# Designs tried in a protein design chat: miniprotein binders against q96jn8r1131to1294. Part 95

Target 1, 164 residues: q96jn8r1131to1294
Amino acid sequence: TLEFLENHGKNILLSNGNRTATRVASYNQGIVVINQPLVPQLLVQVRIDFLNRQWTSSLVLGVITCAPERLNFPASACALKRAAWLLRGRGVFHNGLKICEKFGPNLDTCPEGTILGLRLDSSGGLHLHVNGVDQGVAVPDVPQPCHALVDLYGQCEQVTIVNP
Key: E = the ipSAE of ESMFold2; O = the ipSAE of OpenDDE; V2 = 0.75 times the mean of E and O plus 0.25 times the DockQ between their complexes.

## First folded at step 9 (miniprotein)

Design te23 (at its last look DockQ between E and O 0.91; V2 from the best seeds 0.86)
Fold by ESMFold2, look of step 9:
Structure te23 (fold): chain B 164 residues (1-164), chain A 96 residues (1-96)
Amino acid sequence: as target 1 above (164 residues)
Amino acid sequence: DELERKIREIILRAMELVRKGELEEALELIVEAIRLAVENGDKELLVTAIWIIAYIARKLGDPELLEKVLELAEEAYELTKDPDIKYYIERLEKRL
């Protein structure tokens, strides 16, 4: 069963059988990782449960290609300078470098109830799903194995893993 | 750093071309980005550029290009020690 990994950001509280992550302090220290790598048949989906519009930016979604069980996570995903392909705001980033100006929705404006999904295709392309709709390939040729990551940043205070 | 900003812009433009399927034009840009990144010592930008050129080379499938890009990737691995480059080296080798 998909769960958030016990190694996570310091401001995260896991609940609901480790399928719900809540950021309980500040605006950062909210990185969580799914407990198994992506495989072609696996669609990882999270629902945005709670947003605090006090903040301007919101969650970051993507993958890391290093083993997450013993990583010391930075305060925010945007500080990952290795092994990271992330969707943030309007854009797509590799190791902190913008590689696409606009892909899919603006994550900073997604409302509560939005379901965001990640999937690898057979060619190693990372797909974003929004409310069940495939947005296409965000990043071609991601190294495998890779692990789905969510950073409960800024506005985003709670997400829950949901089944497809 | 002005040169670093130039390299970042070239990489972004190359990826825009890749998304449009303009692989030959993207290749020209990414080769320049790699040259500049090596000269400037920008190891982090080099990792991104190697991912892109390895992808382009595999899509184009030209054996001479694949061999050249493999040599570049091996050199970039020695400079960066980034494990993701090892993954791309293996993918390039399988294409030969």
Scores: ipSAE 0.804, ipTM 0.917, lowest interface PAE 0.9, mean pLDDT 93
Fold by OpenDDE base, look of step 9:
Structure te23 (fold): chain B 164 residues (1-164), chain A 96 residues (1-96)
Amino acid sequence: as target 1 above (164 residues)
Amino acid sequence: DELERKIREIILRAMELVRKGELEEALELIVEAIRLAVENGDKELLVTAIWIIAYIARKLGDPELLEKVLELAEEAYELTKDPDIKYYIERLEKRL
């Protein structure tokens, strides 16, 4: 069963069998990682449950290739300088470096109820899914194993893992 | 840092070309980025550049290029000790 790991950002409260993550303080310290590594054919999806318009920006979505159980999470995913491929806004980032300026829809403007998915293809390409629609390869040739990461940042205060 | 900014811009351009399938031109750019990253001691940028060039090399499939990129990756690993580079080295070796 897909669930968020107990090792998470300090402002996160897990519930619903660790399938729901809620950021209960501030605008950051909201990183969570999904327990099972991404493997080809596995679609991992999260739903944006609640947005707080008090803040700017929104969730960051991506993968990490380091051991998630031992990761010391920074205040935001954007501070990860190794082993991290992230989607923020319309940008794609590797270890904090922007490698694509325009990819898919703007994550900062996704409304509540939006379902975001990650999937590895057989060639190691990381696909973004939005409401069930494959947006294409966000990152080619991602190292494996890797784990899906969600940073409940800014407006995004709650997400839930949902089944395809 | 001016040089760092230049490297970042080159990497971004290279990836744009990669996404367009213009691998030969991307290769030229990323090689330059690697050179500059090494010279400037930008280990983080080097890791990204190695990822990109490894991808390009595998896609192009040229054996000589693969060998050259493998060498570059090994050197980069010695400089950065980044496990992801090690991953790419292993993948490159499988293609040889």
Scores: ipSAE 0.895, ipTM 0.950, lowest interface PAE 0.5, mean pLDDT 95
ESMFold2 (binder alone), look of step 9: mean pLDDT 75; pTM 0.685

Design te24 (at its last look DockQ between E and O 0.95; V2 from the best seeds 0.87)
Fold by ESMFold2, look of step 9:
Structure te24 (fold): chain B 164 residues (1-164), chain A 96 residues (1-96)
Amino acid sequence: as target 1 above (164 residues)
Amino acid sequence: DELERKIREIILRAMELVRKGELEEALELIVEAIRLAVENKDKELLTTAIWIIAYIARKLGDPELLEKVLELAEEAYEKTKDPDILYYIARLEKRL
């Protein structure tokens, strides 16, 4: 079974056998990472459990291409300047640089209950799934190994890893 | 920096072209972005540009282009020390 890694943002509490992450303070310090690298045939899925609509922005989803166990996470995923491929709002970002204006849904408007998934295809393309529906290749040729990352940012206060 | 902003816009447009399958036009843009990033000493943007040009080169498959892009990637690694560029160097080498 997939779990969130013990190395995480300081405002995160893990529960449910480390399959549920809750941000318990502020709007940031909510980065979590899945404990296995992405490989073909592995679909990592998280369900949005709780949103606090007082915030405008919501979770960030993506991958990191460096080893996560001892990484010093910044306050938000958007501050990662290396080894980071992120979906935020309507866009896709590499190391903080926008590389696509619109891909998939606007993450800032996804409601509670939405299931978001990440997987690699056989050529290293990163795919987003939304409620089981493949949105296509967000990023071609992502370096491997890489790990799925979720930043419980702003609106997003809780996510749970779910099985496909 | 005005030049940095221009380089970011060129990179975004190059990726739009890549997503549409217009790889040769994307290549022309990303070559320019690399020249400007080197001139401006913009290491962060250089890493992104190398990812893009390496992908384009492998997709197009032209041996002469692959060799040129491999040289660019090696030079970019020396400037940035970004381990992700080593991944792309290895992928380019295997394509040859």
Scores: ipSAE 0.820, ipTM 0.918, lowest interface PAE 0.8, mean pLDDT 92
Fold by OpenDDE base, look of step 9:
Order: structure tokens, then sequence, then C-alpha cells
Structure te24 (fold): chain B 164 residues (1-164), chain A 96 residues (1-96)
């Protein structure tokens, strides 16, 4: 079953069989990683449960290609300079470098209840799904194995892994 | 740093072209980005550029290009020690 790993940002509290992550302090230190690596045809989805509009920006979604159990998480996913492919706002980033300025909907403006998904295709392309709709290839040829990462950042204070 | 900014801009442009399927033009840009990244000793930018050129090379399928890019990737790995580059190398080798 899909769960968040116990190795997570220091402001995260896991619940619901480690399927729900809640950031319980500040606006950062909220990185979580899903236990099972992404493989082709596996759709991993999280639902935005709660937004705190006291803050700006919102969750970052993506994948990492390093061993997640040993990862020393920075305060935000944006600080990952290695082995990280991230979606932030409408941008796509590799190791902190913007590689696409306009992709899909703006993650910073996704409302509560939005279901965000990641899926690898047979060619290694990383797809973003929004409320079940495939937004296309965010990143072509992502190294494998890789793990889905969610950074509960800014407004985003709680997400839950949901089944397709 | 102006050179770093230039490299970043080239990478963005290259990726835009890649997404449009303009692989030949993207190739020209990314080669320049690699050159500049090496010059500026920017490991992060180099890694990204290597990923991009490896992708382009595989998509184009030109054997000579693949071989050249393989060499570039190997050299880049020696400079960056980024394990992801090993993945790119492996993918390139499978096409040779």
Amino acid sequence: as target 1 above (164 residues)
Amino acid sequence: DELERKIREIILRAMELVRKGELEEALELIVEAIRLAVENKDKELLTTAIWIIAYIARKLGDPELLEKVLELAEEAYEKTKDPDILYYIARLEKRL
C-alpha cells in the first residue's frame, strides 16, 4: 500500500496509516516521500486536504531519484540541488533549475480537494494528473527508480494519498 | 553571475524547443550550454544539460551523435559525480 515514509520533514505529522501528512508548524520543513517507487502504469495521487491562506505559495510536487530513507531533507524542496524533479506553480524544475516556465495548472492556486497525481509512462516521461486529467509530460526521461515527493509548503498544510 | 544566467536561459530555451519537437535546434543550444557550464565549472547546470542532450540524442537516434554524447556524459560524470548521469550513460549505451 502507498504510504508516506517515516523519514520526513521535521514539521510533518503522519496519520491515517501514514497516508495523511500534516504540517503542524511554520510554513516549511514539510517534505514527505511516498514509500513505493514510481513504476510505469502506477498512478500515485494526493489530495490537498487543507490550505492555510496565511501563507503564500503552495505545495511542490515531484520525484527524487536518491534513496528517500536516508535523505536529509532541507527546509523546502526548492533547496534540493540534486536528484530532484519538481513542479512548483506552473514551473518545472530540475535540481532547482527551471526547465519549463509554463506547464499545466498553477499548483499555487489549486483549491482544497484538488487531487494531484504523478505517473511514469513507458518512455520514462513523468505525467502530472489533476483531478484525474492527464496534463501531459512534465519531465521526459526521469531516472528510475524514483519516488514521488510532496512538499507541504506555504499554504498547503495537509495532504492525503488517495487511490485512483 | 552573468555567465550562469546565460546558461540558465539557454537551457530554458533548449527545453522549450525539445517540447516543441525542434530537436536539432535544441541540440545546438544545449551543446553551447554544456560548453559554458564546463567553463564556468557549474556542476548543477552541467548535470541538467547532460540530461537534456542525452534525451535529444536518443530521440534523434543518430549513432555518431549518440557516441559523442556518451563521451560527454562520461566526462561530465567525472566532473560532477552525479549518479543520475550514470543513468543517462546507461540509456545511451543501450542505443549503441
Scores: ipSAE 0.867, ipTM 0.940, lowest interface PAE 0.5, mean pLDDT 95
ESMFold2 (binder alone), look of step 9: mean pLDDT 75; pTM 0.694

Design te3 (at its last look DockQ between E and O 0.83; V2 from the best seeds 0.82)
Fold by OpenDDE base, look of step 9:
Structure te3 (fold): chain B 164 residues (1-164), chain A 96 residues (1-96)
Amino acid sequence: as target 1 above (164 residues)
Amino acid sequence: DEKERKIREIILRAMEKVRKGELEEALELIVEAIRLAVENKDKELLVTAIWIIAYIARKLGDPELLEKVLELAEEAYELTKDPDILYYIARLEKRE
């Protein structure tokens, strides 16, 4: 079953069988990683449960290719400079470097209830899904194995893993 | 650093070309980015550039290019020790 790993950002509280992550303090330190690696045909989805408009920006979504159980999480996913492929706003980033300026909808403006998904295709392309709609390949040729990462950043205070 | 900014810009442009399917133009750009990254000893940017060129090479399928990129990736691994590069080396070797 899909769940968030116990190794997570220090402001995260897991609940609901580790399927729900809540950032309980500040605006950062909210990185979580899903336990099972992404494999072709597996769609991993999270729902934005609560937004706090006190802050700016919102969640970051992506994958890491390092061992998640031993990862020392920075305050934000944007600080990852290795083994990280991230979607932030409308941008796509690799190890902190912007590699695409306009991809899919703006994650910073996704409302509560939005379901975001990640899926690897047979060619190793990482797809973003938004409310069940495939937005296309965000990142081609992602190293495997990789794990889905969610950074509960800024406005995003709670997400829950949901089944397709 | 102006050189770093230039490399970042080139990489972004290269990826734009990749997304448009303009692989040959992307190749030219990314080669320049790699050159600059090596000269500037920018390991982080080099890793990204190697990912991109490996992808381009595999998509183009030119055997000579694949061999050259393989060599480049191996050199880049020695410089960066980034495990992700090993992944791309493996793919290049398997012609996947």
Scores: ipSAE 0.908, ipTM 0.956, lowest interface PAE 0.5, mean pLDDT 96
Fold by ESMFold2, look of step 9:
Structure te3 (fold): chain B 164 residues (1-164), chain A 96 residues (1-96)
Amino acid sequence: as target 1 above (164 residues)
Amino acid sequence: DEKERKIREIILRAMEKVRKGELEEALELIVEAIRLAVENKDKELLVTAIWIIAYIARKLGDPELLEKVLELAEEAYELTKDPDILYYIARLEKRE
């Protein structure tokens, strides 16, 4: 069973059998990681439950390639300087470095109810899915094992792991 | 840092070429990015550049290129100590 890991950002409260993460303070300190590594060809999905449009930026979605159980998370995922491939806005970032300017939809504009998915293909390519629709390869070859990461940043106040 | 900004621009352009399947042009760009990153001692940019050149080398499949990129990745590991580079090295050594 997929769950958010107990090791998470300081402002996160886990609920619903650790399948729901809520940011209960501020605009950051909202990093959560899914407990099991991505399994090639298996889709992992989260639903955006609550947004606060007062903020300009929204969630970050991606993977980390280091063991997450004992990591000290920074205030935001974009400050991860190792082992991180992340989608923010329309951009793709590796260790904080932009490697693609325009990929998929703008995550900052995804409404409540949007279901975002991550999947490794057979070549190790990381795919984004939006409401079940494959957006293509965001990152062509991600090291394995890797874990899905969500940063409940800015607008994003709650996400829930859902079955595909 | 102006030099760091230039390296970031080259890496972004190289990845644009990778996404278009223009691997030989991407290779030329990423080789330059690596040279500059080593000169500037920018370990973070070097790790990204090594990931890219390792991917390009595996896709092109040229034995001479693979050997050169493996040597480069080993040197980059010694400079950065980033465990992800060990993964890239293992992938370069895999016979398929």
Scores: ipSAE 0.739, ipTM 0.898, lowest interface PAE 1.2, mean pLDDT 92
ESMFold2 (binder alone), look of step 9: mean pLDDT 75; pTM 0.691

Design te4 (at its last look DockQ between E and O 0.81; V2 from the best seeds 0.80)
Fold by OpenDDE base, look of step 9:
Structure te4 (fold): chain B 164 residues (1-164), chain A 96 residues (1-96)
Amino acid sequence: as target 1 above (164 residues)
Amino acid sequence: DEKERKIREIILRAMEKVRKGELEEALELIVEAIRLAVENKDKELLTTAIWIIAYIARKLGDPELLEKVLELAEEAYELTKDPDIKYYIERLEKRE
C-alpha cells in the first residue's frame, strides 16, 4: 500500500491511513515522501485536494534517490542540493539546478482536483502524468531506487495518494 | 560567480539539445561544462554534468566514448563522492 512516510516536513499532518498530507501552517515545511520506491512501469499518483490562494507558487513534484527515512527535510524542496529531481512550475530541476525551462503544464496553476502522476519507464525515464495523460519524459535516466516526493508548497495545502 | 552562471547555462543548453535528440552537440556542450566545473571546483554542477554525459554516451553507443566517460565519471566520483555518480559508473560498466 502506498503511503506517505512518517518522516516528513514539520508542518505536515498525515491522515487517511497516511495517504493524505495536509500542510497545517505557513507556506513551507511541507515535504512528504511516498514509502515505496518507484517500480518501473507502475504509475504513482497524487491528487491536489486543496489550494490556498493566500500564497504564491504551488507544489513541487519529483523523486529522491537517497534513503527517505533518514532524510532531514529542508523548508522546501528547492533547497535540496543532492539526490533530487524535481518538477516546479514548468521547469525541471536536478539538485536545485534548472535543466529544462518548459516541460508540461505549469504546476503552479494546476487547479484542485488535478491528478499528478509519476512513472518510471523501462529505460529509467521519469514520466509526468497529468490527469492520466502522459506528458513525456521529464527526466531521463533517473537513478534507482528512487522515491516519489511531494512538496506541499505555497498554495498547495493538501494532497492525497490516489490509485490509477 | 560568473563561471558558475556560465556552467549552468551550458548545462541547460546541453539538456535542450538532448531533448531534441541532438546528442553530438549536447556532448560538446557538456564536456565544456565538466571542464569548467572541475576548474571551479563545483561539485554540484559536476554531478549534474556527469549524469548528462553518461546518458549521452549510452545513447550514442560509441565504445571509445563510453570508456572515456567511465574514466571521467570515476574521477568525478572521487571528487564528489556522490552516490548517484556511482550508480552511473555501475551502469556504464555493465553497458546498460
Scores: ipSAE 0.833, ipTM 0.929, lowest interface PAE 0.6, mean pLDDT 95
Fold by ESMFold2, look of step 9:
Structure te4 (fold): chain B 164 residues (1-164), chain A 96 residues (1-96)
Amino acid sequence: as target 1 above (164 residues)
Amino acid sequence: DEKERKIREIILRAMEKVRKGELEEALELIVEAIRLAVENKDKELLTTAIWIIAYIARKLGDPELLEKVLELAEEAYELTKDPDIKYYIERLEKRE
């Protein structure tokens, strides 16, 4: 079954069979990674459970292409300078460089209950799903193997892995 | 600096062309971005530019372009040591 890896940001507590991640302090140190690499048949979905609107920015969603079990995570996903393709706000970023101005919804405004999904297509394209609706190809060619990553940043205090 | 900002803008514009399927225009932009990134010694921007040109080359499928991009990717790997560039090299070497 899909779970968040035990290797995660320092402010994360895992619960619900490691399917729920909660950021229990501060606004950062909230990176979690899904335990299985993405494959074309796999849709990884998380539900936004709790938001704190006092913060201006919210979760980051994406993939890493390095082995996640022993990785030392930075305080925030935006500091990843290698092996990272990330969706932040409305933008798409590779290793911290913006490669798309607007893709999909603004993650900073997604409400509680939003279900966000990631999958690879057969060509290596990374797709974002929002509430079951495919938003298209965020990144056309992601190296494999890669793992889904969520940074419970700012507003986002809890997410849960949900089945499609 | 100003050179870094220019390279970032060129890369963003190249990706806009890629998303529109305008691959030959994207290629022209990304070649310029690579040239500038090498001159500016910007390893992070070079890594992204190599990902883009490798993708463009595989989509266009021109054997001469693929050979040139493979050479560029190998040089970029030696400069950056980024393991993702090894992935791009391997994919290019599978003979398109």
Scores: ipSAE 0.750, ipTM 0.896, lowest interface PAE 1.1, mean pLDDT 92
ESMFold2 (binder alone), look of step 9: mean pLDDT 76; pTM 0.700

Design te5 (at its last look DockQ between E and O 0.73; V2 from the best seeds 0.00; counts 0 for: pae O 1.8 > 1.5)
Fold by OpenDDE base, look of step 9:
Structure te5 (fold): chain B 164 residues (1-164), chain A 96 residues (1-96)
Amino acid sequence: as target 1 above (164 residues)
Amino acid sequence: DEKERKIREIILRAMEKVRKGELEEALELIVEAIRLAVENKDKELLVTAIWIIAYIARKLGDPELLEKVLELAEEAYELTKDPDILYYIERLEKRE
């Protein structure tokens, strides 16, 4: 089953069999990683459960290609400078560098209840799904194995892994 | 750092060319970015540039180009020891 790993950001509290992540302090230190690596045709989805409008920005979604179990997480995914392919706002980032603008919906404005998904296609393309709709290839040729990463940042204080 | 900004700008331009299908022009840009990244010892940007050039090379399907890209990737790996670069090398070798 899909779960968040016990190795996570300092402000994260896991619940519901490690399927729910809650950031219980501040606006950062909220990175979580899903246990099973992404493989072709596996759709991994998380639902935004709670947004706190006290903060700006929202969750970051993407993948890492390093071993997640022993990763020392920075305060935010934005600080990942290696092995990171991330979606933030409407941008796509690789190791902190914006490689694409205006991709899909703005993650900073997704409301509670939004279901965000990641899927690798047979060519190694990373797809973003929003409420079940394939938004297209965010990143082509992503290294495998890779793990889905969620940064509960800013407004985003709780997410839950949901089945497709 | 001015050099870093220049490299980033070139990479972004290269990606724009890639998205437009202008692969030859993208190639020229990204090669320059790689050279500058090596000179500036910018590992993060080098990894990104190697990813891009590997993608371009595969799309172009030029055997000679693929060989050159492989060499560049190997050199970059020696500098960075980044496993993602190693992944790209392996894919290039398998022609995937």
Scores: ipSAE 0.181, ipTM 0.597, lowest interface PAE 1.8, mean pLDDT 89
Fold by ESMFold2, look of step 9:
Structure te5 (fold): chain B 164 residues (1-164), chain A 96 residues (1-96)
Amino acid sequence: as target 1 above (164 residues)
Amino acid sequence: DEKERKIREIILRAMEKVRKGELEEALELIVEAIRLAVENKDKELLVTAIWIIAYIARKLGDPELLEKVLELAEEAYELTKDPDILYYIERLEKRE
């Protein structure tokens, strides 16, 4: 079954059979990774459960291409300088470099209840889904294997893995 | 570093062209970004640029371009040691 990996950010508490991740302190140290790599038939979906509008920025969503089980996570996904393709705000980033100004919705304004999905297509393109609707290819030709990552950053205090 | 900022802007523009399907224009931009990244020893920017040029080359399918990009990727791997480049090298080698 899809679960969040036991190796995660220091401020994360896992619950609900490791399908729910809660950031229990501060605004960062909230990186979680899905326990299975993405394959074309796999749609990984998380629901935004709780937001704290005190913060300006919200969650980051994307993939890493290095093995996640023993990785030392930085405080924020934005500090990943290797093996990372991330959606943040309106933009898409590779290893911290903005490669697309505007893709899909602004993640900083997604409300509670929003379901965000990640999927690889057969050509290695990374797709974002929002409430079941495919937003298209965010990143072409992502190396495999890759692993879905969520950073419960800023506003985002809880997400839950949901089935498509 | 002003040169680093220039390389970042070229890469962003190249990806905008890729998303519009303007692959020949994207190629011109990314070749320049690679040249500048090598000159400035910007290993992180070089990794991004290699991913992009490898993608463009495979989409265009020109055998001469594919061979040149394969050589660039091999050189970039030696410079950066980024294992993601090994994935791109494998994809470039499988042209049949």
Scores: ipSAE 0.709, ipTM 0.889, lowest interface PAE 1.3, mean pLDDT 92
ESMFold2 (binder alone), look of step 9: mean pLDDT 75; pTM 0.685

Design te6 (at its last look DockQ between E and O 0.88; V2 from the best seeds 0.85)
Fold by ESMFold2, look of step 9:
Structure te6 (fold): chain B 164 residues (1-164), chain A 96 residues (1-96)
Amino acid sequence: as target 1 above (164 residues)
Amino acid sequence: DEKERKIREIILRAMELVRKGELEEALELIVEAIRLAVENKDKELLVTAIWIIAYIARKLGDPELLEKVLELAEEAKELTKDPDILYYIARLEKRE
């Protein structure tokens, strides 16, 4: 079954059979990774459970293309300068470089209860889903294997893996 | 600094064109970005630019372009040591 990996950010507490991640301190050190690489038929979904709206920025969602089990995560996902394809705000980033100014909704404004999904299409395109609605191809050709990542940053204090 | 900002702007514009399906115009921009990234020795921007040109070349399907981009990707692999370029090379060889 889908779970968050035991290798995660320092401020994360895993619960609910490792399907729920909570950031229990500060505003960062909240990176979690799904325990299986993406494959074309796999839709990885997380629900935003708790937000603290006192912060301006919220969670980051995306993939890494290097093995996550022994990776030393930085304090925030936006500091990943290799092997990273990230959605932040409305932007899409590769290794910290913005490659799309506006894609999908603004992640910084998604309310509690929002379900965010990632999947690969058969061409290697990375799709974002929002509350069951496919937003299209965020990244047209992601290297495989890749692993779904969530950074519980700023506003975002808890997410839970949910089934489609 | 200033050159790095110019390369970033060109890459963003090239991707805008790619998303519109305007691949030949995107190719012109990304070739310039690659030239500048090599001159500036910006290995991180070069990795992104190689990803883009490899994608464009596969979609255009021109055999001469594919061979030139494959050679470029192999050189970039050695320069950057980024293993994601191995994936781009594999896709170029399969022309998928």
Scores: ipSAE 0.771, ipTM 0.900, lowest interface PAE 0.9, mean pLDDT 92
Fold by OpenDDE base, look of step 9:
Structure te6 (fold): chain B 164 residues (1-164), chain A 96 residues (1-96)
Amino acid sequence: as target 1 above (164 residues)
Amino acid sequence: DEKERKIREIILRAMELVRKGELEEALELIVEAIRLAVENKDKELLVTAIWIIAYIARKLGDPELLEKVLELAEEAKELTKDPDILYYIARLEKRE
């Protein structure tokens, strides 16, 4: 069963069998990681449950290639400088470096109810799914094993893992 | 730092070319990025550049290029100590 790991950002409370993550304070310290590593053809999805419009920006979605159980989380995923492949806004980032400026829809403007998914293809390409629609390859070659990461940042205050 | 900005710009442009399938031109750019990253001791940028060139090399499939990139990756491994480079090396060696 897919669930968020107990090792998470300090402002996160897990519920619903660790399938729901809620940021209960401030705008940051909201990183969570899904327990099972991504394997080819496994679609991992989260739903944006609640947005708080008093903040700017929104969730960051991506993968990490380090051991998630021992990760010391920074205040935001954007501060990860190793083992991190992230989608923020319309950008794709590797270890904090922008490697693509325009990819898929703008994550900062996704409304509540949006379902975001990550999937590795057989070639190691990381795909973004939005409401069940494959947006294409965000990262063409991701080291494995890797774990899906969600940073409940800014507006995004709650997400839930959902089944495809 | 102007050099750092240049490296970042090259990497971004290289990735645009990669996405377009223009691998040969991307290769030329990323080689320059690697050179500059080493000179400027930008370890983080070097890791990304190595990832990109490893991908390009595997896609192009040229044995001589693969060997050269493997050498670069080995050097970068020592310079950066980034474990992801081990993954890139492994894939290069397996020719996958």
Scores: ipSAE 0.899, ipTM 0.952, lowest interface PAE 0.5, mean pLDDT 95
ESMFold2 (binder alone), look of step 9: mean pLDDT 72; pTM 0.653

